VH-VL binders against Pleckstrin homology domain-containing family G member 5 (PLEKHG5). Designs and how they scored, part 18

Target 1, 101 residues: Pleckstrin homology domain-containing family G member 5 (PLEKHG5), of Homo sapiens (Human) (o94827r584to684)
Amino acid sequence: QLLLEGSLRMKEGKDSKMDVYCFLFTDLLLVTKAVKKAERTRVIRPPLLVDKIVCRELRDPGSFLLIYLNEFHSAVGAYTFQASGQALCRGWVDTIYNAQN
Key: E = the ipSAE of ESMFold2; O = the ipSAE of OpenDDE; V2 = 0.75 times the mean of E and O plus 0.25 times the DockQ between their complexes.

## First folded at step 14 (VH-VL; framework fv_denrakibart)

Design v2 (from u4 with light chain H100R; at its last look DockQ between E and O 0.90; V2 from the best seeds 0.73)
Fold by ESMFold2, look of step 14:
Structure v2 (fold): chain C 101 residues (1-101), chain A 118 residues (1-118), chain B 113 residues (1-113)
Amino acid sequence: as target 1 above (101 residues)
Amino acid sequence: EVQLVQSGAEVKKPGESLKISCKGSGYSFTSYWIGWVRQMPGKGLEWMGIIYPDDSDTRYSPSFQGQVTISADKSISTAYLQWSSLKASDTAMYYCARFDYEWGFDYWGQGTLVTVSS
Amino acid sequence: DIVMTQSPDSLAVSLGERATINCKSSQSVLYSTNNENYLAWYQQKPGQPPKLLIYWASDLESGVPDRFSGSGSGTDFTLTISSLQAEDVAVYYCQQYHKRPLTFGQGTKVEIK
């Protein structure tokens, strides 16, 4: 079931910045980008299992941190996402939390 | 339709300053990096640097750090490459290109030929 | 710096025959998180800007003919033109965008034999 979708700015490490389009389902979060001229979307990261996500709002307005855990509960990915505003950011964080519980 | 349109060819003398431009259209200018690539006559492609126009975050190739200035004005969807004092060795074709960390340099400007002589 | 080395520097191929260009990187360009190789191929025809052909080592850019294909992983990559056409006369560059500085191979000139 699709719970939330929308545009976010994704940062990885200290260098990478890009706009992405995310789909949050009951059990998965997909990070996608549009493929040019084809109007298709491409999944650019492995599907993130919702029960392996640790999510926290950041002090920067409209931003949240997403830590991805492996099967051994060790962090294997870290992403900073920026929504277009604080309300949308809170919506993402709350929806992920509610999907986990 | 994504387009990058560069300013016209330049003929300059050593010691002169120069600022060339790259205007993006048909896409969200602040959502992508703009890179500059040099091609000296008969030579290959050299990455000079990239800029993220939304916040002017600029990253230079070590080979070009301090040699040029890369800047952008997002209000007019334009990136710039600038020299304070041209040398004859700056004679080259200069391309701007849109950069995406997943897709690489997916759209290129037509190039600006800069000739620096006598 | 990740050094990109192409071979050969030039090749001549008869119309309709296969052209093969190799590219080696001094370090792996594989991102283990998504298992994609951050390696692109560009075509530059005389008097024209470069054109993106392939990204992620093997994914064909929109509008590029399917006679072009990319393969390889890690440090060894190949661009193949399955049936060379007259319009394919160009210089081809590989380029890594895994780590800064972004680096290009020296180029491979493809000619009709």
Scores: ipSAE 0.609, ipTM 0.896, lowest interface PAE 1.8, mean pLDDT 92
Fold by OpenDDE, look of step 14:
Structure v2 (fold): chain C 101 residues (1-101), chain A 118 residues (1-118), chain B 113 residues (1-113)
Amino acid sequence: as target 1 above (101 residues)
Amino acid sequence: EVQLVQSGAEVKKPGESLKISCKGSGYSFTSYWIGWVRQMPGKGLEWMGIIYPDDSDTRYSPSFQGQVTISADKSISTAYLQWSSLKASDTAMYYCARFDYEWGFDYWGQGTLVTVSS
Amino acid sequence: DIVMTQSPDSLAVSLGERATINCKSSQSVLYSTNNENYLAWYQQKPGQPPKLLIYWASDLESGVPDRFSGSGSGTDFTLTISSLQAEDVAVYYCQQYHKRPLTFGQGTKVEIK
């Protein structure tokens, strides 16, 4: 079931910055990106299982940190997502949290 | 339609300063990196640096770090490349191009020819 | 730095024949996270800026004829023009965007035999 979708700015580390379109389902989060000249969306990162995600709102308004854990509860990925506003950011974090419970 | 339009050709002397421009249109200027690429006469492509217009985050090639300054004015969707003191060896075609971390340089300006001679 | 080396430096092919350009990177440009190769191919015709042809080593940019194709993974890549057309006369560059500094191959000039 699709729980939430929308545009976010994704940051990986201190380098990569790009706009993505994410789909949050009950069990996974998809990070997609619009193909340049085509009306097509492509998955650009492996699906993130919801139960392995740890999200926290950041001090920077509208941004949240997403940590991806492996089966040993070790962090294997870290993403910073920025929404257009604090309310939307909170919406993403809350929805992910709710999907985990 | 995505377009990058660069400023016109420049003829300069060694020691002179120069600032060339690249104006983007047809897309969200602040959502994509803009890069500068040098092509010396009859030579290949050289990456100089990229800038993220939204926050002016700038990354330089080590070969060009300190040699040029890349900047942007997002209010007018324009990126800049400038020299404080040109050298004859700066003679080249300079391209700006939109850079995507997933796709590469997908749109290019028409190029700005810079000629530096005594 | 990741050094990109193309071969050959120049290539003359008859119209309608296959053109093959190779590109080698000194380090792998395969991203372990998504298993994609961050390798692009560009075409630069005389007097024009470069144009993106292929990204992620094998994905065809929109508007590019399907006679162009990219293959390879890790450190070895190939651009193929299945049937060379007159308008394909150009210099072709591979480029890695896996790590900074971004680096280009030296270019391969493709001409009609």
Scores: ipSAE 0.737, ipTM 0.933, lowest interface PAE 0.8, mean pLDDT 95
ESMFold2 (binder alone), look of step 14: mean pLDDT 95; pTM 0.962

Design v3 (from u4 with light chain H100W; at its last look DockQ between E and O 0.85; V2 from the best seeds 0.00; counts 0 for: pae E 2.3 > 2)
Fold by ESMFold2, look of step 14:
Structure v3 (fold): chain C 101 residues (1-101), chain A 118 residues (1-118), chain B 113 residues (1-113)
Amino acid sequence: as target 1 above (101 residues)
Amino acid sequence: EVQLVQSGAEVKKPGESLKISCKGSGYSFTSYWIGWVRQMPGKGLEWMGIIYPDDSDTRYSPSFQGQVTISADKSISTAYLQWSSLKASDTAMYYCARFDYEWGFDYWGQGTLVTVSS
Amino acid sequence: DIVMTQSPDSLAVSLGERATINCKSSQSVLYSTNNENYLAWYQQKPGQPPKLLIYWASDLESGVPDRFSGSGSGTDFTLTISSLQAEDVAVYYCQQYHKWPLTFGQGTKVEIK
């Protein structure tokens, strides 16, 4: 079931920055972007299973870190997300936590 | 509709300064990088560098680092390419283009011809 | 830097025949996270700016005719025009956008024979 959706700025490593639209469901998180001339939205990353996410607020206001774990509990992905404000950021972190528990 | 409109052609002498512009419209200017690409007469495309207007994060090709300055003014949706002292070898077509990390350079300006001579 | 090398530098193809352009990168442009190749193809017609044809090595940009296709993975890529039309006379560039600095191939000029 859809729990939360909205625009976020996604950063990967030191170089990638882009605006994305995320959908958080009970069991997975989708990261999407609009394609200009072909489709309304497209999933640009493999679906992230909610039970494999470690999510933490960052010191920067409105930002949170998302670490994705593999079967052996080792980090295999890292994303920094920026929401439009601190309250919205907390909303994302809390909703992910609640979906896990 | 997404458009990138560049400033007009320039005829300059060696040693002069120059700043050319690229104005984006029809999209959220701060959501995309703007890159600059040189094409010397009869030659291929060379990536010069790129800027993320929201925070002015700027990356240069090693070949152009220290040779040009890339900047942006997000309040007027405009990116700039600038030389402090032009050389005859700077004679070329200069394109700006919008960059998406997933889709590449998806929209291009019309080009600005810069001629540096005598 | 990832060096992009195209072959041939130019080719002449009869109208309606297949044109094939190769592009080789000095390093892999495959991003393991999403298993996509960050390789684009651009078309530049005489007197015009470049136009994006293909992204992610094989995905056709909107409005591009289906006679264009891209294939390959890792370091070896191909642009194919299945049936050359008069309006396809252009220079074609491959370009990697996997790692900074972004780099273009030297270009391949396609002409009608």
Scores: ipSAE 0.543, ipTM 0.889, lowest interface PAE 2.3, mean pLDDT 92
Fold by OpenDDE, look of step 14:
Structure v3 (fold): chain C 101 residues (1-101), chain A 118 residues (1-118), chain B 113 residues (1-113)
Amino acid sequence: as target 1 above (101 residues)
Amino acid sequence: EVQLVQSGAEVKKPGESLKISCKGSGYSFTSYWIGWVRQMPGKGLEWMGIIYPDDSDTRYSPSFQGQVTISADKSISTAYLQWSSLKASDTAMYYCARFDYEWGFDYWGQGTLVTVSS
Amino acid sequence: DIVMTQSPDSLAVSLGERATINCKSSQSVLYSTNNENYLAWYQQKPGQPPKLLIYWASDLESGVPDRFSGSGSGTDFTLTISSLQAEDVAVYYCQQYHKWPLTFGQGTKVEIK
């Protein structure tokens, strides 16, 4: 079931910086990007299982950190997502949290 | 339609300063990097640097670090490349290009020819 | 820095024949997270700016004829024109965008034999 979708700015480390379109389902989060000159969306990162996600709002307004854990509860990925506003950011974090419970 | 329009050709003398421009349109200017690429006469492409207009995050090639300044004015969707003191060796075609972190340089300006001679 | 080396520097191919250009990177441009190669190919015709042909090493940019194809992974890549057309006369560049600084190959000039 699709719980939430929308545009976010994604940052990986200190190098990657781009706009993405994310789909949050009950069990996974998809990070996608619009293909140029084609009204097509492409998955650009492996699906993130919701139960392996740890999200925290950041001090920067509208931004949240997403840590991805492996089956051993070790962090294997880190993303910073920025929404257009604090309310939307909170919406993402809350929705992910709720999906985990 | 995505377009990058660069300023016109420049003829300068050594020691002069120069600032050329690249205006983007047809897309969200603040959502994509804008890079500058040098092409000396009859030579290949050289990445100079790049800027993310939204926050002015700027990266330079080591070869061009300190040699040029890249900037942007997102209010008018324009990126800039400037020299404080031109050299004859700066004679080249300069391209701006939109950079997508996943796809590369997907749109290019028409180029700005800079000629530096005594 | 990741050094990109193309081969050959120039290539003359008869119309309708296959053109093959190789590109090697000094280190892998494969991103472990998504298993994609951050390698692009560009075409630059005389008097024109470069145009993107291939991204992620093998994905064809919109509007590019399917006679163009990219292959390879890690450090070795190939651009292939299955049947060279007159309009394909150009200089072709590979470029890695896996790490800063971005780097281009030296270019390969493709001409008609």
Scores: ipSAE 0.764, ipTM 0.940, lowest interface PAE 0.8, mean pLDDT 95
ESMFold2 (binder alone), look of step 14: mean pLDDT 95; pTM 0.962

Design v4 (from u4 with light chain H98Y; at its last look DockQ between E and O 0.84; V2 from the best seeds 0.73)
Fold by OpenDDE, look of step 14:
Structure v4 (fold): chain C 101 residues (1-101), chain A 118 residues (1-118), chain B 113 residues (1-113)
Amino acid sequence: as target 1 above (101 residues)
Amino acid sequence: EVQLVQSGAEVKKPGESLKISCKGSGYSFTSYWIGWVRQMPGKGLEWMGIIYPDDSDTRYSPSFQGQVTISADKSISTAYLQWSSLKASDTAMYYCARFDYEWGFDYWGQGTLVTVSS
Amino acid sequence: DIVMTQSPDSLAVSLGERATINCKSSQSVLYSTNNENYLAWYQQKPGQPPKLLIYWASDLESGVPDRFSGSGSGTDFTLTISSLQAEDVAVYYCQQYYKHPLTFGQGTKVEIK
C-alpha cells in the first residue's frame, strides 16, 4: 500500500545533491528520479525496507536523516532528505515511523 | 526545452579581469548543478567546477581552485565564471553545462571563446 | 583523482562499419549501493559543444540513435557505434562522475576511412 509520495531533495554525504521523487509503501521506500526528456521515473537506489530505516529530523528545518540498517543493525547507508517545509518533513518522518509500528 | 545560453566571445589582455555568463531556461534552474568545462585550443575537456544555484554550493577542481570564481544568480537563472587576472594560458573555449549526479552533463551551452593575448 | 584513459587516440572507420572506443578508469567507478557505473560518454562534433550520449555506462540518452551503445563495468568501458554514419565524425570523451574531481578521458577522434 502506498502511504506517501512526493518530491524531496536528497543528499548522500557531502555530494550528490539532487531532487528525487520518493514513494513510501507500507514495507519499502523507493527513491526515484525523473529521466531526462522521457517523462519517465526511474528507481535510482535499491528499495529501502521500512523496518530497516531509522529517521530523525535534523536541525536544519525541513530536513531529516535516514539511516539504513542491515540485518545486523549496522548502518550501511545514510541519506539526508529535505522537504519543501517543516510540516512536510515531519509528515515523512511520522509516516515512516507509523509504518514501522 | 532546456537551454543554456552563454555570453559572447571575449578578447582580453593579460592582467585583465573577466566574467562570463551562462543563462539557463526551460527547466528548474535551482534543481540542477551548473558546471564549467574548459577546452583549450585543440585539446580535450577539463572540468573546472560546479555550482548548485539554489544555495550556491560550489565545488572546484583542484586544478582550478583559487584560479577562478564560480557563482550564480538564481533570480535570473544565470551562472558565472570569472577571473580576477587573466593569463595568456586562459585562452580557451569555456562551456557551461547542466550537471546531474546521476546522469552527468546532459545539456551544454554553446560555449564562450576567451582569447587572452598581448 | 580518477584518471580516465581512452584508446585509441584516433580511429578511422569505413562507413557502415563498427567503431569501438575503449575507456579505462584508474579506479572503479562502480557504486556498490546501486550497482551502477558512474560513467558517461560524450560526442563533440567539430565546432559544437559536447553532447551526452551514454550515462551509467550503458544507458542511452534520449534522442541518441541506437547504433550507439555503451558497455563495461568497474574500470573498463567501451563505446560502440555499430554502423558508423557520416554524421558520427566527432571526438568522443568518456567521463567519470563517481567522485570529485570529475574527470574526462583525453578523447578519441573518430573519422571516416
Scores: ipSAE 0.714, ipTM 0.928, lowest interface PAE 0.8, mean pLDDT 95
Fold by ESMFold2, look of step 14:
Structure v4 (fold): chain C 101 residues (1-101), chain A 118 residues (1-118), chain B 113 residues (1-113)
Amino acid sequence: as target 1 above (101 residues)
Amino acid sequence: EVQLVQSGAEVKKPGESLKISCKGSGYSFTSYWIGWVRQMPGKGLEWMGIIYPDDSDTRYSPSFQGQVTISADKSISTAYLQWSSLKASDTAMYYCARFDYEWGFDYWGQGTLVTVSS
Amino acid sequence: DIVMTQSPDSLAVSLGERATINCKSSQSVLYSTNNENYLAWYQQKPGQPPKLLIYWASDLESGVPDRFSGSGSGTDFTLTISSLQAEDVAVYYCQQYYKHPLTFGQGTKVEIK
C-alpha cells in the first residue's frame, strides 16, 4: 500500500518550517519526524485521508501546496512542502493525484 | 553527539562592533533553526531571534529587530550574532541554541559573555 | 505577544519533597490539529546554560530523570519534581513556542530548604 516515501521540508502557518519524513499510502498520507529516543519515526500530525487532499505545484521550484478539506469542502489544514528538486516535487503531486483516481 | 560551540568572551567599549559565533556539529546543520537568547546579569532568558541556516530565513523578536544582525554560513556550520555599535546595556551572556517547532530549544551552546564598558 | 507568568518566583523545598512550579500563558498554546501544547520547560543550574527538560508540555527530553513531569493544557501548566535532589537546585523556565515572538516565563528559583 506504500506508494511513495521521502524527506520533505514542511511549512505550516506563518512561522513553522521543519524537515519531515512522509509516507504516502493508497488511502493515507503520514507526516513523521525522527525521534531522538530509540531512533524511531513519530507521526506528528493526524493521518491525512488521500481523498480529502488538494495538491498544487507552486511557482517556487520544488514546492507544492497541500490543502486538507473537511466533509463540507472547507480547508481545515494547509501545508507547503518542499522536495529536494522539481522532479521529486512533481512525483509527489502526481502520485497523490493518481491515488485519488 | 550534537554540540554547539560558541566563541570566547568579549570585553568591548561602547560604539565598537562585534560578531560572535556558534558552530554546530553532530547533526544536519541545515535541518534546524539556530536561535539566540540573551541573559542579562542576574536576569532571565530573552529570545532574540532564530535563523534557518539552509536559506538564511531569519525571524527577530520585536525587541531586538534592528538592534542586532543574525546570520549563518552553512558551509562551515556556523551561526552569528553581531552588533554594529555596542552599548553598555548590551552587557550580558548570549546563548545560541538549536530550535525545532516540535521540540523547542533542545541543545544549547556554552554561552558567550559580552562585557561593554567605558 | 503571549506573556508567560510563572509562580512562585522562588521556592524552597526539603530534599526528597515534591516541588511544584506553575506557568500560565496569556493565550492558549494548544494546537488543535494534533492536540499538543507547544510549551517547554528548561532547567538552568548555576553557571550553566539552560537545558531542555520537557516539550509538548508533558514529554520528557532524553536523559531527563523521571522525577520530572509536566502537566496542564491550554493556558495553565505545571512542572513537578516528585522528589527533590540536591542536583535539582536551579532556575526553571517555561517557554511557549506556539506563536512568534517566542517567550519565556520570568523563571522560578528552586532551592533546598
Scores: ipSAE 0.666, ipTM 0.906, lowest interface PAE 1.5, mean pLDDT 93
ESMFold2 (binder alone), look of step 14: mean pLDDT 95; pTM 0.963

Design v5 (from u4 with light chain N35D; at its last fold request DockQ between E and O 0.87; V2 from the best seeds 0.80)
Fold by ESMFold2, fold request of step 16:
Structure v5 (fold): chain C 101 residues (1-101), chain A 118 residues (1-118), chain B 113 residues (1-113)
Amino acid sequence: as target 1 above (101 residues)
Amino acid sequence: EVQLVQSGAEVKKPGESLKISCKGSGYSFTSYWIGWVRQMPGKGLEWMGIIYPDDSDTRYSPSFQGQVTISADKSISTAYLQWSSLKASDTAMYYCARFDYEWGFDYWGQGTLVTVSS
Amino acid sequence: DIVMTQSPDSLAVSLGERATINCKSSQSVLYSTNDENYLAWYQQKPGQPPKLLIYWASDLESGVPDRFSGSGSGTDFTLTISSLQAEDVAVYYCQQYHKHPLTFGQGTKVEIK
């Protein structure tokens, strides 16, 4: 059920910035990073349920905002992602939207 | 193999300028931060700051803000630490290290000894 | 600033015995989103640069012997060397990377008794 995968730059809070590798499935989004251990990639955040994601493109080219909601519809996570270009960014946003339908 | 190679030891006089270097290899230089850490003789480790070479986003420790300049040239995979006017109290070992917000400082350079004496 | 305080300042342990180093932070270094503690341990042998041992408070870095382990959460952390070897003589530093400024503990020197 893999819909999309690829490298993104993730910003979280005031200071954090890093390159991550994301896997979007029909039901969840995984945020991973490569590690030196036997495992080739590691999930660094709890799986994000696609039905709990609010996603929109930002003014900055190639950037989108992802807000994660709890069962009470309150924001419990916020991420800014930067793709390598505007077309890839739109692809992420559209694919997430389509997975929610 | 990830390596950070620092420039050689320096002997300087107070008031002189200095720029030391840290060259990264074996990884995507623009995907990680480079940090600088001071160790004064017989003392512990002090974080000076970090830079993200891809966009030169730079964060300083309050103790070092305005005292040093951290910079990078991503075209040659090199980060720099720079003083405009050295003091005797700048005598120390200076390490560069690769930083990631998930893994910490995972690779370290060999260190550059800076001696400032009249 | 999150102040990192280690204890003891120095520690002498017989070969093959357990060494225990404590680190306290003035504020929590736990990130509630993923329940990970952003606390690292470094080893610095004489004349050498520091070496990462542990990240996320308890995860062992590649190539680090399994006699090293990290534990604790929030503000209280421990580095344990289960069976001290001669090559473990070093100064050990804890370091938080949860909030800026990034801060190190003052170090703990481990020696053979």
Scores: ipSAE 0.732, ipTM 0.921, lowest interface PAE 1.2, mean pLDDT 93
Fold by OpenDDE, fold request of step 16:
Structure v5 (fold): chain C 101 residues (1-101), chain A 118 residues (1-118), chain B 113 residues (1-113)
Amino acid sequence: as target 1 above (101 residues)
Amino acid sequence: EVQLVQSGAEVKKPGESLKISCKGSGYSFTSYWIGWVRQMPGKGLEWMGIIYPDDSDTRYSPSFQGQVTISADKSISTAYLQWSSLKASDTAMYYCARFDYEWGFDYWGQGTLVTVSS
Amino acid sequence: DIVMTQSPDSLAVSLGERATINCKSSQSVLYSTNDENYLAWYQQKPGQPPKLLIYWASDLESGVPDRFSGSGSGTDFTLTISSLQAEDVAVYYCQQYHKHPLTFGQGTKVEIK
């Protein structure tokens, strides 16, 4: 079931920054990007299983940190997502949290 | 249609300052990086730096760090490349291009020729 | 820095024949997270700005003829023009955008034999 979708600004590591379109389902989060002149989106990262995600709102308003854990509960990925506002950011974090419980 | 339009050719003397421009249109200017690439006469492409217009986050090549300044004015969808004091060795074609961390440089300006001579 | 080295520096090919350009990176440009190679190919015709041909090592940019193809992974990449056309006379550049600083190959000049 689709729980939430929308545009986010994604930062990965120290270098990359780009706008993406995310789809949050009950069991996974998809990170997609618009393909030029193709009128469709492309999945640019592996699906993130909801039960392996740890999200925290950042001090920077409208931004949240997403940590992805492996089977051993070690962090194997880290993303910073920025929403258009604090309310929407909180909506993403809360929706992910609720999907985990 | 995505377009990047650069300012016209420049003829300068050593020691003079210069600021050239690159105006984007046909897309969300604040959603993509703008990069500058130097091409000296008869030579290859050299990455100088990129800027994210929304917050002016700027990344430089180590070779160009401190040698030039990259800036942007998102209110008019324009990026800039400037020198405080030109050298003869700055003679080159300068391209601006839209950069995406997934696709690379997908749209390019027409280039700005900068000639520096005594 | 990741150094990009192309071979050959120049290539003369007859019309309708295959043109092959190689590009080697001093470090792998394969991203382990999504298994994509952050390698692009550009075409620069005389008197024109560069044009993106291929991204992610093998994906064709929109509007690019299918006679162009990219292959390879890790540190070794190839751009192939299956049947060289007159309009393909240009300098071709590979470029990695896996890590900063972004770096280009030195270019390969393709001419008609």
Scores: ipSAE 0.816, ipTM 0.947, lowest interface PAE 0.7, mean pLDDT 96
ESMFold2, look of step 14: ipSAE 0.714; ipTM 0.917
ESMFold2 (binder alone), look of step 14: mean pLDDT 95; pTM 0.963
OpenDDE, look of step 14: ipSAE 0.797; ipTM 0.943
ESMFold2, look of step 15: ipSAE 0.710; ipTM 0.916
ESMFold2 (binder alone), look of step 15: mean pLDDT 95; pTM 0.962
OpenDDE, look of step 15: ipSAE 0.800; ipTM 0.944
ESMFold2, fold request of step 16: ipSAE 0.696, 0.675; ipTM 0.915, 0.910
ESMFold2 (binder alone), fold request of step 16: mean pLDDT 95, 95, 95; pTM 0.961, 0.962, 0.962
OpenDDE, fold request of step 16: ipSAE 0.801, 0.804; ipTM 0.945, 0.945

